# Designs tried in a protein design chat: VHH binders against F-box only protein 17 (Fbxo17). Part 10

Target 1, 286 residues: F-box only protein 17 (Fbxo17), of Mus musculus (Mouse) (q9qzm8)
Amino acid sequence: MGARPSRRQMTEARRLALTKLPPELLVQVLSHVPPRALVTRCRPVCRAWRDLVDGPSIWLLQLARDRSAEGRALYALAQRCPADADADADADGNRHDEFPFCALARFCLRAPFGRNLIHNSCGEQGFRGWEVEHGGNGWAVEKNLTLVPGAPSQTCFVTSFEWCSKRQLVDLVKEGVWQELLDSGQIEICIADWWGARENCGCIYRLRVRLLDEYENEVVKFSASPNPVLQWTERSCRQVSHVFTNFGKGIRYVSFEQYGRDTRSWVGHYGALVTHSSVRVRIRLS
Short names: E, the ipSAE of ESMFold2; O, the ipSAE of OpenDDE; V2, 0.75 times the mean of E and O plus 0.25 times the DockQ between their complexes.

## First folded at step 1 (VHH)

Design f08 (framework vhh_lunsekimig_d3; at its last look DockQ between E and O 0.79; V2 from the best seeds 0.00; counts 0 for: pae E 9.5 > 2, unsure alone 64.9 < 65)
Fold by ESMFold2-Fast, scan of step 1:
Structure f08 (fold): chain B 286 residues (1-286), chain A 122 residues (1-122)
Amino acid sequence: as target 1 above (286 residues)
Amino acid sequence: EVQLVESGGGVVQPGGSLRLSCAASGFTFDDYALYWYRQAAGIERELIASITSGGSTNYVDSVKGRFTISRDNSENTMYLQMNSLRAEDTGLYYCARGFDIEELYSSGFDYWGQGTLVTVSS
């Protein structure tokens, strides 16, 4: 019996047969290959296949298959995407991407719509992905005793008795949402965070989410400053959320910034609990 | 130039009442949440009551039903009405202003008054 090849892998014999097809038919055939396999399997075959995978036509055909209202709206916007443009290119034309692909390829490979763009959203990987500022005893990661619906892990971050902050900068273009799509007025950026306090503990919590331009200048801001959880109350974990829409042109980054502390100066980690932080993007139909 | 000045503290018998005032200046009073903290001897400061700019209130369980926080935006003053006072309510009472994230700095994040002493004795 033994190991079997992947259901979606192309055999060497199939690759050799396909390299003899006219370019127009080759594009149609390759458009049916999943995005990862186009890059890892098809692109290395020969120069002609490499040129096709590096171009926009295959990726436009990938998007054309989603016949939902959202998919059709996206396809209309994608048809206006510049074929050779790289939004991460510097003034000398140098690409900052880890792959040499067009913006449509990045979108298909990253699949940013609906996905949580915050990494390590519950502290399941410690502080990985977060820029942290430690006040007092700093941040800790602990088990969350409150069930949070949809959370990938039952962990949370907890603050000390002095203000602690942590930030994550989401590069929307690197996540696959190209500049013309962001500028279209049809993109919504949905943010959420869960916060609360340990049993019999209090906390003060603040959230600031900023939409920044390519120079990291603030363009639009959302701030949440909910009522503090006071000492000697029941354990809590509650959501704040916001949707950015109609934010104009030139947005590149989402800066997701959390601040918290204990309502008392207790040594240790008895302050604000934060978990299941999210930044998601979607297309608006109306 | 932010200033918070507490007044109204004093000595009262158990079961008595006191009304604390916090007079604010140097900022747009209506835009900020305001807080009352208490510090008993040998214990660190504890947030006991809060009021948002919109008037929503919150209290620790030990004072809930006995203390009432309120604000008068026309007078730039916040109040704490304390009823049914107990010996354990003895302490220094501080008013504090909430802050914008843009006001964060390494040396501290809250704006405080000097405190007013409340002593509940028989």
Scores: ipSAE 0.021, ipTM 0.460, lowest interface PAE 7.5, mean pLDDT 81
Fold by ESMFold2, look of step 2:
Structure f08 (fold): chain B 286 residues (1-286), chain A 122 residues (1-122)
Amino acid sequence: as target 1 above (286 residues)
Amino acid sequence: EVQLVESGGGVVQPGGSLRLSCAASGFTFDDYALYWYRQAAGIERELIASITSGGSTNYVDSVKGRFTISRDNSENTMYLQMNSLRAEDTGLYYCARGFDIEELYSSGFDYWGQGTLVTVSS
């Protein structure tokens, strides 16, 4: 055990040598760093690291690591349908984003596939994120009396004795799904909602979900007007769902719009219950 | 102008039958869901039966099997056939047209008739 460096000295020597790697090897090493650490900890290290994090190569390697059928399809699409460098800029080429990372970086940071793009989906944050119209005694938030499968919180929005509505606008591009990917024909937009009646009072529920272009014009619509729930049952919770496919080019937003009331005009919050609203994006497999 | 006019109410013995009619005008009848509501004295109005534009029906438990909602699109008329009437069926019966989502922002209201009185008396 003569002249062998200490473990700490070897660790420090390896860390310092990392800054001297050729860019090709440094890209490989950095591609194993989580996306948020890349932008918050690696990017400030030096100019060479900043240039790599601001470029596409590290992010493309991160996509390539998912060897599932979904991951391989996404990687192929990212190569065939590359993002425009100024996809979220206005007509003058100005960017509105304070952190102008490439589209692949935004995708990796936001991770839009497989998560619910509706914020505050169960009312766990009150009405935050929702545009609300109150009828009767208006909307309220309550604890669920029965379990709603898969909900991130066991809370719901409840309506009153006159029509209540609320809406959320999802910006798919800001969530990381770049426009060329949306236009590829290989993307599905899955929506769902859970609704039901309070014990001893029926409800009326309606849903409209619209796919909008960048000017917020309606391009595609799904509407559901299920029969009212007129009597209580042991299981009043119901799901509505739809998958948008083959919706063409130019879609940017999803407008998720809910309506509800009671069937008996009772003062208070006896109307339709809604919760666990969702918008999810996935890649279409063949 | 949307108008809904109920008729066919009256006095009947328990176990008897009545048929209510709702004559509609001022809108494209075929395109709308239609509803029957009941209001007993001192109680808030309740939805008891519905029929969609496609003909699907729904009923509260208290009238299921006894009442039948139907529509005749050629006459712009909805019906409620009421059989095996009970004292608790006494009240004002209203027909209503459901709102359209686009109308919600322009008109803001469901449309109602004036009601027809049904009295079940032994």
Scores: ipSAE 0.006, ipTM 0.452, lowest interface PAE 9.5, mean pLDDT 82
Fold by OpenDDE, look of step 2:
Structure f08 (fold): chain B 286 residues (1-286), chain A 122 residues (1-122)
Amino acid sequence: as target 1 above (286 residues)
Amino acid sequence: EVQLVESGGGVVQPGGSLRLSCAASGFTFDDYALYWYRQAAGIERELIASITSGGSTNYVDSVKGRFTISRDNSENTMYLQMNSLRAEDTGLYYCARGFDIEELYSSGFDYWGQGTLVTVSS
């Protein structure tokens, strides 16, 4: 009664069989493997597979499978992407990233389109990912008084009786949007923020979002200065939104900056509430 | 230097009217929202009216229908017309300029006037 080869042995035997395929066929086969599995399971198999995963060929085939209008637009741009576009190579050519993935691989792995690129947008993790300046009693994290639609968490950041500010710097390239894609003129950056006042205290809220180059110079900015919410007025959560279009070449970062305070100078945290901040990237259909 | 100077305060009887003025200098007046605050004795300062650079106005409920905030960009002056004054309107009235994000990064300072006293008494 011959010992049935263990599932592990069969997988290894199958892997070995695949290593005998011509590279062209192997690329076709590997293109059907999910991005994470390509990196975690296929790349470590052998040097030949590593080289294929690190190259653009597999990823281009994956992108080609999206036949939507957006997918076709993206694929067209992806075909123009230089294979060696080491977005993370410093001036000395040193790759700081643990994995020398091509730009397309990074895109596929990070899946930046439609994803909220703001971290900890509702404060569920405290102030992690935010640069914070505290006025008065500073920022606090609280539960939402009212349901914020679509928010990943029903928490918010709350300001105090003096100006509080917080900032998050989003690296678009690190998030998977390669530089040539950003420079294509077909990318839109969508921003949104929810803000409001407490029931018994008014607030002042300000938003500034800046697109920055690789040197963190401001290229373009959006600013929102809505009217204050006064005490005993309508206190529903409000939304500010903007879409950056045609922002030119050389954009690398999004600086998302929120400001708030109360209108009564009360001790504690009675200032503007902010939550469900978002930075999303999409491709515009020309 | 940014300056805000309030004027027009005084003593009035209940039901009377006053017009406050805030003269502004040291900044581009048209680019900023402006605010009226008041502070009654023993009470925290409260925002009572606002006007945006575009002229949009907002009021606290206690003064709504009685007070009117306005601005004259040609004179760099903001006004508060106060009608049907009540004893509870007594306090020090302050003019404030809107927030400048660049100034926040540099100084974090809000610009206020010295205030003008409004006393409503029989």
Scores: ipSAE 0.037, ipTM 0.535, lowest interface PAE 3.2, mean pLDDT 86
ESMFold2 (binder alone), look of step 2: mean pLDDT 77; pTM 0.760

Design g01 (framework vhh_8emy_2)
Fold by ESMFold2-Fast, scan of step 1:
Structure g01 (fold): chain B 286 residues (1-286), chain A 123 residues (1-123)
Amino acid sequence: as target 1 above (286 residues)
Amino acid sequence: QVQLQESGGGLVQPGSSLRLSCAASGFTFSDYYMHWVRQAPGKGPEWVSSISGSGGSTNYATSVKGRFSISRDNPSKTLYLQMNSLRPEDSAVYYCARDWYGSEDYSLPFDYRGQGTQVTVSS
């Protein structure tokens, strides 16, 4: 028996009854409604409900119910979130969304903690979401014959005989991590990538992950340059990972950049295999 | 101005030994991984060996492991490849190449290579 008895969705009769409550009681009742339903069903009811959903109080009460160590740490930081913080504003103050959401609403709706912020991480949608540079015969997407733990798809990207690169830019604020939370010193940005080579093939793989400010200037960088894969070996798939901590203030974007080439072939797609790329955010417990 | 200059190539008989050298200038040699890469006519580049900036880590292609040894002399800014038990299949142009490391830009990991030195193994 949860806070909502049998149905998560509001009925017309419940909506009408709730519109007659004082604002202080309405906030308490609406705080039990799931985030998506607050925006899609409750916000359109009337101006008073819209003003409550656009404000921080309902979302603070939602966060207060997570009594885990992580939830309690987040709640303490959320109480310090500016009430007028614009979750959708860019460096020039431009809003990307027509409806004004407070930063806490964006966090609750997007649920960024633990989620993979890289889109199309295994090539399951071809090259969608990636900015690609094709050397030689370019990148290809193929079935990955090696199972990678936790991968959402059994596909991978493969380079050709000349240098290929691809990148993705993650907007952490758009994903729900508001600027003051990023600046708190209690956020960890966890990156990972899986790379390898086919049977009897050799490759060079490089990973560069950059933390960028609101103007897309580099502030912090992680580079991985593992030893080249030897020829005439078994198919390999290895993980590279890094955790960014104590990166200071002003970070907005993560730039995830992969580079690879074949060291043996002069034709085709026999170079570096890359898959299950990830950028995840979590709160640091002391 | 980054410069890499290979030397020591030539025509040798199968089973003999040859030592290649690469003189580096224009950068802090000890800060960079260095590689030997070879290319035979009509074939793509084949990575041969790598060595870390300190010389503490080395790697070799399976085809040359146990026969070739990579080394470096950081004070003289020179990279070496000692090639033993040479075979006709080792015939190629051998290139010395610089890799990016640490805070360097990784957009082109083999950002500089020399002009190459021809090694021909034939009876």
Scores: ipSAE 0.000, ipTM 0.196, lowest interface PAE 14.0, mean pLDDT 80

Design g02 (framework vhh_enristomig)
Fold by ESMFold2-Fast, scan of step 1:
Structure g02 (fold): chain B 286 residues (1-286), chain A 122 residues (1-122)
Amino acid sequence: as target 1 above (286 residues)
Amino acid sequence: EVQLLESGGGEVQPGGSLRLSCAASGFTFDDYAISWYRQAPGKQREWVSTITSGGSTNYAESVKGRFTISRDNAKNTLYLQMSSLRAEDTAVYYCAAGYEYPLDWSSSYDYWGQGTLVTVKP
């Protein structure tokens, strides 16, 4: 009876405390907020909230909530991440992109594990994101008449008679995989590419994928040089894949490089078809 | 040092024949697709024919049925047998080697010979 007003006032004081909690308790509360909302909604509230979002504790607690075997392994590595690690600093300490948060925040915001780090993987945006070199009549983007499992678009790139090439440079640190995580020996970099020829056409296809250091020097390389497709073959789209493991320390970039030319056509775009290029990262458990 | 040396050019009458040769040195000839290109006075260089490392052949429409490309890997030599020559076939003929396996992106290159002149005069 007499306790009802006291309980109501205590409940209201608890609501008021949500904006004025000690840092240790505020970290626990904010750790339940999704990554983008922490940055867009919580960080602007006041100086204390900004300082917590800019620090590692909230992000480390979010990683602790993933109770999978992969999540537990990542959490153990995340505990070793330096609190002041700059996720987007270049080799000379200059920032490529203005990112005011710690490396764990970038990982949580970007979610790099399992995601395709190749942009415009099927030519669905033309040549956007690709550095292109055109031989003969150059590259074209076309509708892919062959179904490729898991491809985000029914488009493909096709080469001309002379060597055409295109590359994409993936910055693993910018994508959220901080340097000490890359150096841990527990990261696998999984690459794949789909290639083929048009009906009644032939092609030569080559893939080179390089792991580069912060200065863009080659450390490790994978090359695929499958047999040329001759004219009068069935329409086919074939996969090449490779997994980089135990690549050592100092890796920053993946350079994904495709080369192709026609063997049968005199003019036009009748060479190698390439689509559904991928670079994915995952944690190794054993 | 990579070197491509064309020979066999000369002056012929319309309907005549010539055989061009391209001697290659300084690289693994067997691993390369090799092409013939030509450049007529006042015109852009045009592709004529290609033979892959595996021996597959391609031809420009204007020369199909008249020209035959072949290679001798034991001699590191490329050939172009030209027949039924026309005035419009008058050009400097070049051989070019493209890498079957790509080199570094920054060094994407075609090795070119010095050329051999073919003149078709009535």
Scores: ipSAE 0.000, ipTM 0.136, lowest interface PAE 16.7, mean pLDDT 78

Design g03 (framework vhh_3k1k_2)
Fold by ESMFold2-Fast, scan of step 1:
Structure g03 (fold): chain B 286 residues (1-286), chain A 123 residues (1-123)
Amino acid sequence: as target 1 above (286 residues)
Amino acid sequence: QVQLVESGGALVQPGGSLRLSCAASGFTFSDYAMRWYRQAPGKEREWVAGISYSGGSTSYEDSVKGRFTISRDDARNTVYLQMNSLKPEDTAVYYCARDEGLYWSGYDTFDYWGQGTQVTVSS
């Protein structure tokens, strides 16, 4: 478990009573424990509990409790999820030994549906999570004087007078969306980005989002290249969005790539403003 | 005119090493991601490795992960493929390719390929 046992979290007497339950009842009881606590508090209790947490039954029961139309569709697909019986097959050469629990556990722990899979979407953590290419004076992170609805921070990235780019690679399987679910034809990948320029400044902005297979080969692409803005007269940001549907089989990654520069060639950071970038996954509504 | 010229292919014994080079000309090299592909006799051309515009991100086909390393030298307009622990299955013609650049409009792109360099792994 943890370094210090908490009597308020689970009493010693209650824990000992639970270990005497038949496996079928223990699974039902443990299925009510939140995903993080199953891994951090329940899994270390004993070998039997570890084996239950590493298996699919507890996680299937957690998914069964979402009675929405989306939840029921997900549950049907989850019942067909490989129990990771061949998880010991070294397929990737990294994170092989990190955690031996099943794909359903990863889905429940990561909760990828509806969540923004882009990290540091507004630059409030600087350039963390982004691979950055600096032209001219490069990218800067600044306070965004333009209100962007729903943005987690009022910060933005701003380009210089030469092309700057930044990208993020989202591993959908590591975020919890297992391969057979991606291949089901019931998944939508929703992307969005906000762009603009400072008041009395101009910019050129481009967005490229690619769906890549396990070898990082491009399978499907969306590109947006709005007309260059010579000078913005009002501080505003505009949204670009796209939904990938029916993209076929073998998709693993989303590559989210932004490009920008100013139109005035001014020294400093007076180019394209980008913020509130998002990649979200959902099950298709029929 | 865009040109990509591969070199460094040779006959090596299993377990050996080779470094392939691709010299680029006719475009601003630092504006483009670069890729390596290979084609064995009777097989389709397959992707091997890729490197981003900055060189900070690299990607590899599963069968070469841990054995091959892609790198770039923008001062020399050259992309490299360091191949270690070579296997007979690595025998192929290796091609350098220019990926999409930073400066595009819409969906249309053109890939540029070199003529290839032969790697043979046998005793």
Scores: ipSAE 0.000, ipTM 0.130, lowest interface PAE 15.3, mean pLDDT 79

Design g04 (framework vhh_7sr4_2)
Fold by ESMFold2-Fast, scan of step 1:
Structure g04 (fold): chain B 286 residues (1-286), chain A 122 residues (1-122)
Amino acid sequence: as target 1 above (286 residues)
Amino acid sequence: EVKLVESGGGLVQPGGSLRLSCAASGFTFSSYEMGWYRQTPGKQRDLVADITSGGSTKYGDSVKGRFTISRDNTKNTVYLQMNSLKPEDTAVYYCAATYPDYWELGSSYDYWGQGTQVTVSS
C-alpha cells in the first residue's frame, strides 16, 4: 500500500525521453547506467534497448571508464573479445544469468576482479556453497576466537577427530572471466586460506587447489601440507597463499579443497580450524 | 559413497570372546590399510590393531597376544578376533580404512565406521 507514484512517474518519463535518441547517443547515455539496472530496468523497455544491452558496445564503454592501470590493461584485452564469446551453450544456465548477453556484460555484472569468488568463506552461512565430507562428528561452524585480518565474519569451520573435507568449484567463466581473457597470459589467480587449532588442541591441515579445464581435468595444482599443530600448544591461526600465473590455455575452473583432522582423535570438534578462504582474480601489470 | 559397517559387538563376561567384522564398500578395499580403534567417551581413540594391504599386522600393547586382526580382500571385510576379554576392553570399537599418504588426492583421508559397542562385565 502506497507505492511512491512520483518516483515511478519520473523514471517512466526519463525512459520515454531516452527512447527518442539516435542509437549512437542512446549507447552513450545507457553506458552510464549501472550494470544491474541495464539488465533489470533498461533491457525490458523495448526491442532496441534489449538489442543494445545484449550487444558489446555499452559494456565496452563501461570498461573504458576505468582509467586505472588495471582498467586500461583490461580494456585493451576486452576490445579483442569475440562478439559471440560466452555462447549460451548451457540451456540450463544459472537462473540469475538467463538473459542472452555477451561475455563483456557478464564481466561487468559479476565484477570478478578483486572479489572473493569463494562463497561463505568463514561459515557465516553454515555450509552453504560447500560440498562437505564429514568424518567423526563432522564439520562444525563456530565463533573464531583468533582475529583474522580482513575476514568478513568472525566465524570458522572446525573438523572432528576423523578427516573432514570440504570443497568449492569456482567456474571462472560464469564469474565473468571469459575464455580468451583467461588464455591471454595476463590473468593471475590468487588463493589464500587461514588455518589453525584451538588452544591446547592439535590438528593436521591440508589444502589442494587445482586449475581445471572445461572437462574438469586437472591442468595445474598447488598443494600445501604445513607441519601439524601439536596438542598443548598456544592457539594459532596461520595463512597459506599462492598465486597461479602463466598457467597456459583452456583453464575454466578453480577447485578449492580443504582437509583437516584432530591429531589425538578426541570426540567432538577439536581438529583443524579453517576460515577466510579466498580465490581472487586480477590482471597482471607488465 | 564410502561405507564401513561394523558388527559383532555386544555384552560378554570377563574371559569371554567376541569376533568383530567390518564390511567395506565404495572404495578399492585391497589397496587400503585397515584398522580397529577403540574409544571411551571423553577420551582419545586408541589403536587396537591394524593390517596393511600386504597382510603385516600391528597391535596395541594392551591387546597383544589376546586379539588377532585379519582381512578378506575377496569379501571386502576386516575382522578382529578378541579373546580373554577384560573389563578394561569395554569401549566403542571403530573400523578404519587409511589410503596411502597421497594427501593431495581426495582418497587420502581416513574412512571410519559408526562404531560398535563392546561391554565386558560380570
Scores: ipSAE 0.000, ipTM 0.125, lowest interface PAE 18.5, mean pLDDT 79

Design g05 (framework vhh_7z1x_3)
Fold by ESMFold2-Fast, scan of step 1:
Structure g05 (fold): chain B 286 residues (1-286), chain A 123 residues (1-123)
Amino acid sequence: as target 1 above (286 residues)
Amino acid sequence: QVQLVETGGGLVQPGGSLRLSCTASGFTFSDYWMNWVRQAPGKGLEWLSGISGSGGSTSYADSVKGRFTISRDNAKNTLYLQMNSLQPDDTAVYFCAKYDEGLTYSDSYFDYWGQGTQVTVSS
């Protein structure tokens, strides 16, 4: 919807009046604007507003408003975030144009705490976001006939009779969790996966989740090899979960890797059914 | 030593019926799911049907559902496949197959299977 000319004129007058405020008062006013609106509405107004949005002060003030125990712990850590932290630099120190804001702005805009960092977690977008290896007839995406609590889609991935695997690499820093926060010892990385078999089908399922440094070297690993579905049973969907804590310094990536196969079929997709994969980050209270 | 021996194959006209048998030895037959798999000339292997150790659960490939019936006699260590409404496309070598639970990475899809029995559907 557009505004009438008189409303646009009044908006311009208000904008002009705000740009004449002392910087310290402007920061206070702008700190009440939601993160997306700061970037989409406020940042384009003028150079002074752009410089404020690109800086840490507005974002620190927004974090200060969460008075929960978790919010207070995060705020203490956020105050130690360097003003010149380059959360978007690659290993050679080159900055990408995708996200030119400070690390705190990235955290507020991406909201990584509690959010599922796995993309396309149920196969609702085919294989987008996944690096796949197809054994036998490969992976397929199909309707999940078993209800999975909280799943964003009623779809699942199904393996064939030879080993199939798929993986996703989560860049925690690009998702908003800056390096000093990861190194603080107050971050938990929570992983989960749902797996099962079709009615009267057998499968073998394995999960490997690795925490990697900036060079993609393995630092910490979790592996799950639950008992295969040995007998053809009714359709089932079971959860595997793990929480990484006290993993030390230098972690940047989570590698989430699934493996599965059928125990009875050569042709088609009657193997391990996987869905609602998740990687979530939260702050630990001491 | 695990052995699986299929019998009952032969030549049958379209629309006809055949019953295949598989005699198992060298393992506790009632503890394992048993399967029927076929290979048509120039085609890959196709899973057709499976049955639980107790016989209480069965499953079928869409291509044979409603036409084929799997069953077992645990006292005789024998697996059966009753094939009805046979079509020329059912022409294949039919294999009885066992899959061992707990096999990990492997190029073998079944741990043990028989030599097969030839079924030819022709007029």
Scores: ipSAE 0.000, ipTM 0.130, lowest interface PAE 16.9, mean pLDDT 78

Design g06 (framework vhh_lunsekimig_d3)
Fold by ESMFold2-Fast, scan of step 1:
Structure g06 (fold): chain B 286 residues (1-286), chain A 122 residues (1-122)
Amino acid sequence: as target 1 above (286 residues)
Amino acid sequence: EVQLVESGGGVVQPGGSLRLSCAASGFTFSDYYLYWYRQAAGIERELIASITSGGSTNYVDSVKGRFTISRDNSENTMYLQMNSLRAEDTGLYYCAAGELYPWDSEGYYDYWGQGTLVTVSS
């Protein structure tokens, strides 16, 4: 657009004026800047701004602006977040250089509450994000002829005549839910999956979702084992869902594991169809 | 009544052979993954052999080449042929049937047998 140079110049003048504010007022002003812009535009301005963005104060003020019941509950827990929490360290102690060390910044940047933490939930990107095991003719990704409410794509995964499985490991801390928040007893982990079979086909479908500690040891699990379908008279998808609450302390990962096959030895992909897999996190109101 | 019943256990000398059978009643095997578990005295139950509905087999390393799992869907029966038996093979042998992968969780199986005792001693 032709007005872009003038807008950029005005934004630059505003940034220059802001650098002259006392730190306490600067924090208040910067707290109105969206999380990505804080990191990509504000953090590089000078060391003082970098120190503010890397610290918790700006992020606490952003959380304080959500005056919903859920926002207020989160804010109370966020005030207790350790200032030196290393949200970037993995199991091997490796750090992800692109994220600041403040856990609150990661939470605000990634916005994990209500978001689907499963990547490629419908097969819209093939098998990207999934660890897959192929039995028989393996998994296929196909157009889903059954409408699934809220699905980001009208695609699904379909199994073959031998067991196929696929798994995704969700790192809740990497997604922004810091350890003390997970341990608070106020977090719910909501899982869902949609399964079905083709018209006049049969399937066996199993879902296992496990909550794992930092060492990837199983702490709690949910399994769904719907009755095998010998013949499905109409194309359909059904939902399985579960909510994990009161799971104790030390949870870090969600392992989302699907298994399926057809009930016949048909060559091709006539087994279980699965789509719109989800893992979502929310705060429980007391 | 839905059940799995193991048979064929007994006392054998080291180097001997036994054939275990697992017979199902009240359901059909054909679509199930089938498993043999072993429990030694004071030790947790371990998976030693599995067979898929299509006949593909897997074994724990300690029994590979000595044990052979097989199934007969027409007789609704699974077998474990045990050759070159060792003292360490002593234990209760359980069959199990389920629709989940054998290496993921024993607690997800649909059906379990009561166990049959195998003792390898001289």
Scores: ipSAE 0.000, ipTM 0.163, lowest interface PAE 13.8, mean pLDDT 79

